# VH-VL binders against Large ribosomal subunit protein uL30 (rpl30), part 9

Target 1, 158 residues: Large ribosomal subunit protein uL30 (rpl30), of Saccharolobus islandicus (c3nh88)
Amino acid sequence: MVELLGIIRIRGWAKAPWYINETLEMLRLRYNFNTMMYPKTSQILGMLNKVSPYVTWGEIDPDTLKLLIIKRLETAKGDKVSDSYVKEVLKIENIDTMVKQLYEGKIYLHKLDQYFKLPIRLHPPKGGFKGSVKRPYKNKGEFGYRGDKINELMRRMM
Short names: E, the ipSAE of ESMFold2; O, the ipSAE of OpenDDE; V2, 0.75 times the mean of E and O plus 0.25 times the DockQ between their complexes.

## First folded at step 3 (VH-VL)

Design b72 (from b59 with heavy chain E102Y; framework fv_bermekimab; at its last look DockQ between E and O 0.04; V2 from the best seeds 0.00; counts 0 for: pae E 8.7 > 2, placed apart)
Fold by OpenDDE, look of step 3:
Structure b72 (fold): chain C 158 residues (1-158), chain A 119 residues (1-119), chain B 107 residues (1-107)
Amino acid sequence: as target 1 above (158 residues)
Amino acid sequence: QVQLVESGGGVVQPGRSLRLSCTASGFTFSSYGVHWVRQAPGKGLEWVAAISYDGSNKYYAESVKGRFTISRDNSKNILFLQMDSLRLEDTAVYYCARDYWYGYYFDYWGQGTLVTFSS
Amino acid sequence: DIQMTQSPSSVSASVGDRVTITCRASQGISSWLAWYQQKPGKAPKLLIYAASSLQSGVPSRFSGSGSGSDFTLTISSLQPEDFATYYCQQANSFPLTFGGGTKVEHK
């Protein structure tokens, strides 16, 4: 099993150092409210800590991931993702199986850009951010690691 | 240590078929996608085909689509490339390469096997 | 398909020289780019991935930069063992494609 991180860009384009922007691009998080999923690795965490003022992340749960796929993920043609589409392009029976295989580390979302439009574009959170996007989550702000609380935020942005 | 060893190359006539193999060791083969990359003599690198960890997804270069078939046997740690309807332009050293999980990069390569044609 | 245009095709240099190789993608590929080194009769070796990440075991004199469509491989001080052919490769989407290669040879 693989731990999966949901990552959301929460600050827009600003005068950031080039190496910060480069890292954000590597993560496919070039624009505000972009979201991606990656396996939790030391390298990913290193990248996230590097760009922490611009993003927030945590452990995404299967239910939230499924909702994300259904509600916000788009096919390469811009259509909603369906079970039949997943079967067609990934040879996976349905979205539930896709979610399962993501957590099994059998497939990686960031490698599926041939079939899906990545990154996933989210809406501003319903009700707005609860804290300042310029402060860390741990200090009643919004950026940085937020653990399981990423799911609540992500759902508000779908 | 990670190792990939290609075999099956040789001299062939145009229109004939050839099957290449790549035997993997030193890592969990079934957890990685693998690729074939070829290089014509004195020329550059050309990606040929890729196969996902479990063989459920296959990708081909346009130049070989319909003629080449990539497959794998995870129980034996072997990658295959069935090459049908071979053409002179298929002359190359064929490498198998492991898929770097962060992206479609090739972190480990075999020594390659040469496919050439009789005149 | 994404075409990778690599330049120059060849460069003559001496030990200690700064060598720069460029690669241009026909469309934006973010940072999904790798650089490989290949010596005669040998398989390619991964040097840089994700445009600027140094592969483990690769000397620090190698560096990669760029994003979007324009990328650069730099050898800060060429060493005798660095004479080889170098290739860029886009990892953005299938089909995967390589640059035409750059041969770094003795001046």
Scores: ipSAE 0.019, ipTM 0.598, lowest interface PAE 8.6, mean pLDDT 92
Fold by ESMFold2, look of step 3:
Structure b72 (fold): chain C 158 residues (1-158), chain A 119 residues (1-119), chain B 107 residues (1-107)
Amino acid sequence: as target 1 above (158 residues)
Amino acid sequence: QVQLVESGGGVVQPGRSLRLSCTASGFTFSSYGVHWVRQAPGKGLEWVAAISYDGSNKYYAESVKGRFTISRDNSKNILFLQMDSLRLEDTAVYYCARDYWYGYYFDYWGQGTLVTFSS
Amino acid sequence: DIQMTQSPSSVSASVGDRVTITCRASQGISSWLAWYQQKPGKAPKLLIYAASSLQSGVPSRFSGSGSGSDFTLTISSLQPEDFATYYCQQANSFPLTFGGGTKVEHK
């Protein structure tokens, strides 16, 4: 079983410095509220620490990931993802199985862009941000690592 | 208490220009995108321009592109709209509006300032 | 550009009526839609964002629904202070565009 990091670009449409923007592009986090999931690896963590003033991240749980797939992930053609779609293109039974295989490391969402429109774009959070997006989460702000609190934020952004 | 206050409206004759200001208070102005939205008398709302929180990106409606310039001074908490080559169709109340966390929803608006083009 | 078609252009209604206003986008905008209320001589006020999320301080009689291209604002029981003009606005992409407005007036 692997841990998955959910990552959200949270600063505005203003361009990051070029050296930061290169890493954001590799993560597919070019625009406001772009959202991606990656396995928790030392490489991904290193990239996140480099871009931390522009993103927030944490370990996404399976229930939140399933909601994200149902509500916000789109097929390559822009339609909602359904059980029949995942059966057709991934040759698996349903969305629950897709979630399980993501956590088993058998499939990687970032490698499935032939079937899904990536990155995922979220809405601004219901009720707004509780702290400044220009401050770290650990210091009464919003950016950087937030652990399992990423799940509560994502649900407010669907 | 979030406040946005527009100023600089007035009657503009052909060949003249006008600069609108919007003074912001009660929130961290430099963390928000801000927009200009206008409304001709008795008519609906029309989005005019937007500027990112640090001023690095600017967007314009086609009807004003090349004639209007949006800018901001984050040290003074002021949004500007420089309006050149004004036309009759630019007659409107001009509002400044705060972008709700780059969702492009306008959660706070100023009271508006009237710009009238005199033919 | 995404055109927003709002209907009806006006509604004559009485206090207590259920009022429904619709908005159609010329192309899919997912849930990127806002509703605003505007009273004469006043700035617009945000009611609903993200198609269905109620803005702070807005009474629960207001609700929004829809996704994709078709959206609805509902006032479940019209109050005297609800006579106003209502606008939808797509927040999907620039240029941002508004519907033509719906004036809700006393019958």
Scores: ipSAE 0.018, ipTM 0.648, lowest interface PAE 8.7, mean pLDDT 89
ESMFold2 (binder alone), look of step 3: mean pLDDT 94; pTM 0.958

Design b73 (from b59 with heavy chain Y53W; framework fv_bermekimab; at its last look DockQ between E and O 0.05; V2 from the best seeds 0.00; counts 0 for: pae E 9.0 > 2, placed apart)
Fold by OpenDDE, look of step 3:
Structure b73 (fold): chain C 158 residues (1-158), chain A 119 residues (1-119), chain B 107 residues (1-107)
Amino acid sequence: as target 1 above (158 residues)
Amino acid sequence: QVQLVESGGGVVQPGRSLRLSCTASGFTFSSYGVHWVRQAPGKGLEWVAAISWDGSNKYYAESVKGRFTISRDNSKNILFLQMDSLRLEDTAVYYCARDYWEGYYFDYWGQGTLVTFSS
Amino acid sequence: DIQMTQSPSSVSASVGDRVTITCRASQGISSWLAWYQQKPGKAPKLLIYAASSLQSGVPSRFSGSGSGSDFTLTISSLQPEDFATYYCQQANSFPLTFGGGTKVEHK
């Protein structure tokens, strides 16, 4: 099984250092409220720590991931993702199976940009951010690692 | 606990060379960029050089370009600063500092090592 | 290069006073600004990063604000251990540069 991280861009500094922007670009998190999913690896974690003031991340659960796919993920043509579409392009029976295979490491969302529009674009969180986006999550802020709490935030941004 | 310990400072003549070392412990040295920052007596802080975690990228202040070389040995947890063609204006306490996740803040510092010149 | 201008260069204050130090960048650096405290004979200590994020273990009486080119370090109620020199530092681009420092001393 693969641990999956949900990552959300929460700060958009126009004049960010070039090396930060480069990393954000590599993560496909160029703009505010962009979200991506990646497997938890040392490389990804290193990149996240580098750009931590601009992003928040945690372990995304299957229910949230499914919801994200249904509500916010778009096909390459800009349509909503359906079971039939998944079957067509991935030869997977349905979205549930797609989610299952993502956690099994059989497929990776970040590699499926041929079929889906990535990154996924979210809305500002309903009710606003609970803390300051200029502070770490651990210090009553919003950026950095937040573990399972990424699911709550992501749901508020769908 | 994170520790950085500088060594190699001393009294030197102008034009000579000196090699500073910084030994790291208490953290995964190979995962962090590190810096040299110096401070002339009674003066402010001046960034000198930086090196990425794997040594693939190096950055220098204009005042030391061509004369100083930053390097590291991750197998030994040591940071180096080779200082050639030393000048009187290089007189300073030299600090090694850990980079804060390549954000180029300095979250941990050594005690510093003093470089001075003989008249 | 980005020049960092701190003001004042020195400030005389008493315990309990509110102390404000400013730092201005010669160009916009977003929020890539840190504040350090240095006591005589000691290495600098990171207080604030990303303009307003308090480093772990730093008392809450320290706060940072600002974005773009103008930044402020505030000590809400000066304590005896706060008499020191403070430096700002931009982390926006190389070469990294520090402000000239602000010495907070006894009135």
Scores: ipSAE 0.015, ipTM 0.595, lowest interface PAE 8.2, mean pLDDT 92
Fold by ESMFold2, look of step 3:
Structure b73 (fold): chain C 158 residues (1-158), chain A 119 residues (1-119), chain B 107 residues (1-107)
Amino acid sequence: as target 1 above (158 residues)
Amino acid sequence: QVQLVESGGGVVQPGRSLRLSCTASGFTFSSYGVHWVRQAPGKGLEWVAAISWDGSNKYYAESVKGRFTISRDNSKNILFLQMDSLRLEDTAVYYCARDYWEGYYFDYWGQGTLVTFSS
Amino acid sequence: DIQMTQSPSSVSASVGDRVTITCRASQGISSWLAWYQQKPGKAPKLLIYAASSLQSGVPSRFSGSGSGSDFTLTISSLQPEDFATYYCQQANSFPLTFGGGTKVEHK
């Protein structure tokens, strides 16, 4: 089973090297509160380290990913994703099976943009951020790696 | 204290141009999308234009496309609206509004600047 | 374009009354909806975002509900400072659009 990183753009930039902006666009994080899921690889982790001040990430669990799909993911035409849509376009039984196959590495969400509107757009977090978005999560802030705490943040943003 | 202050409104003749400015203070301007919203006297609110935090994306209401240009200078914390080919229907109070983390919710507004035409 | 239809266009109410304002979108907008309050000669003030999330500094007597196409703003016990015009606004897609407004005025 693969680990999936959930990544949220949480801050704009003022002056950044061109490769920072290019890396954020490659991750499909053009706008604030865009979110994407990628398999945990050394390449993805390297990209995240380079853009760390602008994003937060961690290992998304299957329950949070399922909730994200039903509440925030949209079809390519902007409609809500349903079990029937997943069955029709992915030829799999339902959203639960979609989540399972994502964790099995059989399908990759970032390669399904013909069927889904990507990136996923989140609301601002209910209650706002608890720390400064200009400091690392590990030092009373919000940016960078937060481990499994990414799940509680995402749920507040759905 | 978040503050937005519009300027540049006035009384003009149809077909002429105006440039509106909005000066921002009390927050990191370059981290937020900003919008222009207008309100004709005695009428409701009408969204006019938006610009993303870095200026890379611009959006316009159909009624102003081709005539108005939104821009920003993040080094000076200023939002602009260049209004060309002004029409009588453009008479309104023009507000600048901060986008709540680019969620397209307007959490702070200026007090507005009036654009009208002499009769 | 998404048209937002507010009803009623006006409400006559007394201090202490429960006031409910409705907003309908011409297309589904999930929970991408805001409510604003505007007093004469003043800029609008954000009350509710994401359909139901109360903006900081807004009294708890204001609440929002709904999803999809139908939304409500409720004032649980009207106060003298609540006489104003209220607007909904969809944040789903450009062009952003507002409802026509609902004027809440003293009976």
Scores: ipSAE 0.007, ipTM 0.627, lowest interface PAE 9.0, mean pLDDT 89
ESMFold2 (binder alone), look of step 3: mean pLDDT 94; pTM 0.960

Design b74 (from b59 with heavy chain S30D N57D, light chain S30D A50D N92D; framework fv_bermekimab; at its last look DockQ between E and O 0.12; V2 from the best seeds 0.00; counts 0 for: pae E 8.0 > 2, placed apart)
Fold by OpenDDE, look of step 3:
Structure b74 (fold): chain C 158 residues (1-158), chain A 119 residues (1-119), chain B 107 residues (1-107)
Amino acid sequence: as target 1 above (158 residues)
Amino acid sequence: QVQLVESGGGVVQPGRSLRLSCTASGFTFDSYGVHWVRQAPGKGLEWVAAISYDGSDKYYAESVKGRFTISRDNSKNILFLQMDSLRLEDTAVYYCARDYWEGYYFDYWGQGTLVTFSS
Amino acid sequence: DIQMTQSPSSVSASVGDRVTITCRASQGIDSWLAWYQQKPGKAPKLLIYDASSLQSGVPSRFSGSGSGSDFTLTISSLQPEDFATYYCQQADSFPLTFGGGTKVEHK
């Protein structure tokens, strides 16, 4: 089984040094409210720690991931993702199976850009941010690691 | 409650300078981007400039680039618009507006301040 | 720059009428579109954001739809207080731009 991280760009109006922007670009998080999913690896964690003031991340759960795919993920043509589309392009029976295979490490969302528009673009969070985007999550802020609380935020941004 | 109050408008001669202010209250000013939007008499809305929460990023409409400067004093909860080399086409009511969580929408507006020109 | 073409420029309607205003972007802007209402001598008021999300406190007779390049604001049953000018605005990228406006006036 693979641990999956949901990552959200939360500071779009901050000038960042070029080396930070380069890492954000590599993560496909160039713009505010962009979101991506990656497997939890030392390499990804290293990148996240480098750009932590501009992003927030945590462990995305299967229900949130499914919802993200249904509500916000778009096909390469800009349409909503359907079971039939998943079957057509991935030879997977449906979105539920797609989610399952993502957690099994059989497929990786970040490698499927030929079939889906990546990154996923989210809306500003309903009700706004609860803390300051200029402070770490664990210090009455919003950026950095927030564990399973990423799911609540992501749902407010769908 | 969220409030934005513009000031500094008036009658000016072409080529002169004018500085507009917008005083914010009722919210954490230094957590929000803010904008200037103007409206010529009997015309539509035109976005003028934007500044990020900490002032690190500034954006301008092409029509005012090089002439207008947006700035802010977060210690005083004030937004500024320095307008230099004013032109007749700059005649408008100038609104300050709060950005909606960096979504580039305007959820709160001031009452506006009028800038006009003497012949 | 992204140009927003709004239509019609004006519409005459009566109380109770269904009013539809359209806005077209010169390029795709996904759902990053807002609608504002402005009454004479007053500042604009945010009605809809993200193309279809109703701002808090706005009556449910207002609705927004569309994605990509074509968007629509609908007033299901026009009320006396709804006579005003309406503007669309793209929030996709800078410079931010507005539509030309639509004046909803008495028939």
Scores: ipSAE 0.049, ipTM 0.690, lowest interface PAE 3.9, mean pLDDT 93
Fold by ESMFold2, look of step 3:
Structure b74 (fold): chain C 158 residues (1-158), chain A 119 residues (1-119), chain B 107 residues (1-107)
Amino acid sequence: as target 1 above (158 residues)
Amino acid sequence: QVQLVESGGGVVQPGRSLRLSCTASGFTFDSYGVHWVRQAPGKGLEWVAAISYDGSDKYYAESVKGRFTISRDNSKNILFLQMDSLRLEDTAVYYCARDYWEGYYFDYWGQGTLVTFSS
Amino acid sequence: DIQMTQSPSSVSASVGDRVTITCRASQGIDSWLAWYQQKPGKAPKLLIYDASSLQSGVPSRFSGSGSGSDFTLTISSLQPEDFATYYCQQADSFPLTFGGGTKVEHK
């Protein structure tokens, strides 16, 4: 089983410096509230450290990932994802199985952009942010690593 | 070099609409967030609305939410403020302002355009 | 919303005087604060950003200090061109908010 990092771009009101933009584009996080999931690797963590003032991330749980797929992930054509679509294009039984295989590392969402519209677009959080997006999460703000609290934030953005 | 020029102000009746424009030059407009800030005659400054560099995010002061719409056309370097359901308390000089990359500090301002109501 | 309380509302001063204006935020804003100068009929001009950083072209007699919730703008030796209204502005979070202004006037 792998840990999946859910990553949300939360800051980008002004255009970021070119080296920050390069890394954000590699992560597919060009616009505010763009969201991606990647396996937790040293390379991904290194990229997140470089762009940390513009993103927040943490370990996404299976229930939240399933909700993201159902509510926000779209097919390449822009339709809602269904069990029948997953069965057709991924040759797996249903969305529950898709989630399981993502955590087993058998499939990677970021490699499936021919079937799904990526990045995932989230709504601004219901009730707003609790702190400043210009401060680290650990210092009464919002950006950077937030551990399992990423799941609460994502649910407020669906 | 950096220049912001507002237009579209005037005298209107309450309840009517007005659209303000701000034309930008001398900088890469699509790299900056831009804001509307207003000032009633003889009063202080009040932030009104903001729009991100690419137009993807918009924010409004509570006093104008639901009545004003900020937008931008990056191909023509123009910022807009659509003002609907105007009230007497909206009387002000309206400035467009550019924010700075490292924070929401307004480093360049336009000359302002006045919005008033018939007496 | 973060409320900015600016004092005094006005200052009567003479050329050469040291003028101090204070600004208090209703909650901590770290150093995310700007100071502006405005003369009648003109747009505001940025003086200080990030609480203490002097904007290019602004005379060194202007200085800013403070962090957290309490901030000060100081004019070390008032010049004739410094008679104006001064505003603080928090840049920590939306909605962005200004202090009520301090008018620095002659005499």
Scores: ipSAE 0.013, ipTM 0.523, lowest interface PAE 8.0, mean pLDDT 89
ESMFold2 (binder alone), look of step 3: mean pLDDT 94; pTM 0.959

Design r70 (from r30 with heavy chain G55D, light chain S30R; framework fv_rolinsatamab; at its last look DockQ between E and O 0.03; V2 from the best seeds 0.00; counts 0 for: DG spot H55, pae E 14.4 > 2, placed apart)
Fold by OpenDDE, look of step 3:
Structure r70 (fold): chain C 158 residues (1-158), chain A 122 residues (1-122), chain B 107 residues (1-107)
Amino acid sequence: as target 1 above (158 residues)
Amino acid sequence: EVQLVQSGAEVKKPGSSVKVSCKASGYTFTSYYMHWVRQAPGQGLEWIGEINPSDGSTNYNQKFKDRATLTVDKSTSTAYMELSSLRSEDTAVYYCARDFSEYGWGDAFDIWGQGTLVTVSS
Amino acid sequence: DIQMTQSPSSVSASVGDRVTITCKASQGIRSWVAWYQQKPGKSPKLLIYAASSLQSGVPSRFSDSGSGTDFTLTISSLQPEDFATYFCQQANSFPYTFGGGTKVEIK
């Protein structure tokens, strides 16, 4: 089993240093409200710490991930993802199995860009952000690590 | 003074529903998430869910997702918790509790209601 | 769900004693732990949230420590008004969960 991180770009800053933008682009988080999922690795965490002021992340749970796939993930052609599509392109029985295999480390979302449009585009959170996007999550803000709280935010942005 | 005042004790039959109220005063009602926590007699605490009074958005403990309904009335600064299909094991003191931090980032509870005993018995 | 295993379930102590209560999380929760005091027939009272300092009005004899999975509440010198039940709570993940409680009673 692998730990999966959901990462959301929450602040756009035109004056961001080039090395920050480069890292954000590598994460496929070039634009505000983009979201991606990555396995929790030291490399990913290092990158996230580097771009911390511009993103928020945490452990995405299976229910939220499934919901994300169904509601916001698009096929390469721009259609909604269906069980039949997953079966067709991934040879996986359905979305539930896809989610399961993501957590099993059998597949990685970031490697499936030939089948899906990545990153996933989210809406601004319903009701707005709880805190300031210019402050860390731990300081009544929004950016940085927020653990399982990422699920609540992500659901509000679907 | 910041305080939460809950409705009185309830005695219910199995299968029925109960709705507990929690009136907030002394602070901006819409600026803090309201949580609900219960405590069975002689037992620990169990989180039921939270509600954002500003927009009515909720998060539930999955254990209660099918039976608990959290609502608010902004005009009266009152939060409500309804629990349906009551069982004997639902016998507990139910608390409303304000989120520790404004806008609900803290996820601890700094102000508590006095509690409402709900007894479920045949 | 994250389980918070609290120990001991009860402790007998005297005024002036050092009391230590431990909570162990079933998974890493960083420092997102809160501690509550509850007296019989009363609502829980927030003592400490690890992301912050002591709550207003909480005596300095209360302190918390720990990160990851192991957390500790310490009362450096127990006072008469400290006899109560104490609970830990994790604030890392839904659903929020509490420890089983530790009753601090007079020896």
Scores: ipSAE 0.000, ipTM 0.560, lowest interface PAE 11.8, mean pLDDT 92
Fold by ESMFold2, look of step 3:
Structure r70 (fold): chain C 158 residues (1-158), chain A 122 residues (1-122), chain B 107 residues (1-107)
Amino acid sequence: as target 1 above (158 residues)
Amino acid sequence: EVQLVQSGAEVKKPGSSVKVSCKASGYTFTSYYMHWVRQAPGQGLEWIGEINPSDGSTNYNQKFKDRATLTVDKSTSTAYMELSSLRSEDTAVYYCARDFSEYGWGDAFDIWGQGTLVTVSS
Amino acid sequence: DIQMTQSPSSVSASVGDRVTITCKASQGIRSWVAWYQQKPGKSPKLLIYAASSLQSGVPSRFSDSGSGTDFTLTISSLQPEDFATYFCQQANSFPYTFGGGTKVEIK
């Protein structure tokens, strides 16, 4: 099993510096409330530390990932993802199996953009952010690493 | 056509340095990590390190951390590997290899350069 | 560092034989293994990545299996062009490491 990092772009009405924009584009986080999931690696963590003032991240759990697929992930044509779609294009039984394979490291979401519209687009969080997006989560703000609290935030953004 | 073309063979004396170039073409150079791998004659493969061409950040195999330097020139889509304080056991073919994992979490190397033989002899 | 212990170091086989090559990691690497073929004087060629994803243009007679620490590459019916040296590679942790290689030779 892998740990998956869920990553959300949370600042961006002003343009980020060019070197930050390159990293954000590589992560597919070009616009506010774009989200992506990547395996937890030292390289991904290094990229996140570089762009931390503009993103928040943490370990996404399987239940939240399943909800994200059902509610926000779209097919390449823009339709909702269904069990029949994943069976057709991924040759797997259903969305539960897709989630399982993502956590087994057998498939990687960022490599599936032929079949899915990526990045995933979220809504602004219901009830707004609880702290300033200009301060670290660790210091009563919103940006940077938030551990398992990423799941609560994502659910408010679906 | 995706290609990695390396500089030619080098003969070096112990204690000197070598710098091998790797010119990329046919793809977006900054979207894929570049790796360096070496192979002593008749032996297995050894990973030296990686570089992110977009910002020049690197990770090295600890075995090489004080002797290897990886750099890129984005304007020419060229990666470089410099190895200093050469020893006879550094005699090997040196390869550049593209990580096919877009945006940098590494998995496998789908495009390899032709290799550069570096011979270290006294 | 994660050691990749590859066996056998060589095998003599005939065209049409089924050949299996084993790679054992010194600690768990999930399914993050790649397999390469290398002919003398040539660069390695990627065969399989991420445990079971065949690189485009690679014949279906190549397959792998395993997870965790034990992985195998299987050539179901050896062809003349398959006589080469084969390497496994882990991509789970830095530094990336390779098995010692398995030379497949004609009997």
Scores: ipSAE 0.006, ipTM 0.488, lowest interface PAE 14.4, mean pLDDT 86
ESMFold2 (binder alone), look of step 3: mean pLDDT 90; pTM 0.930

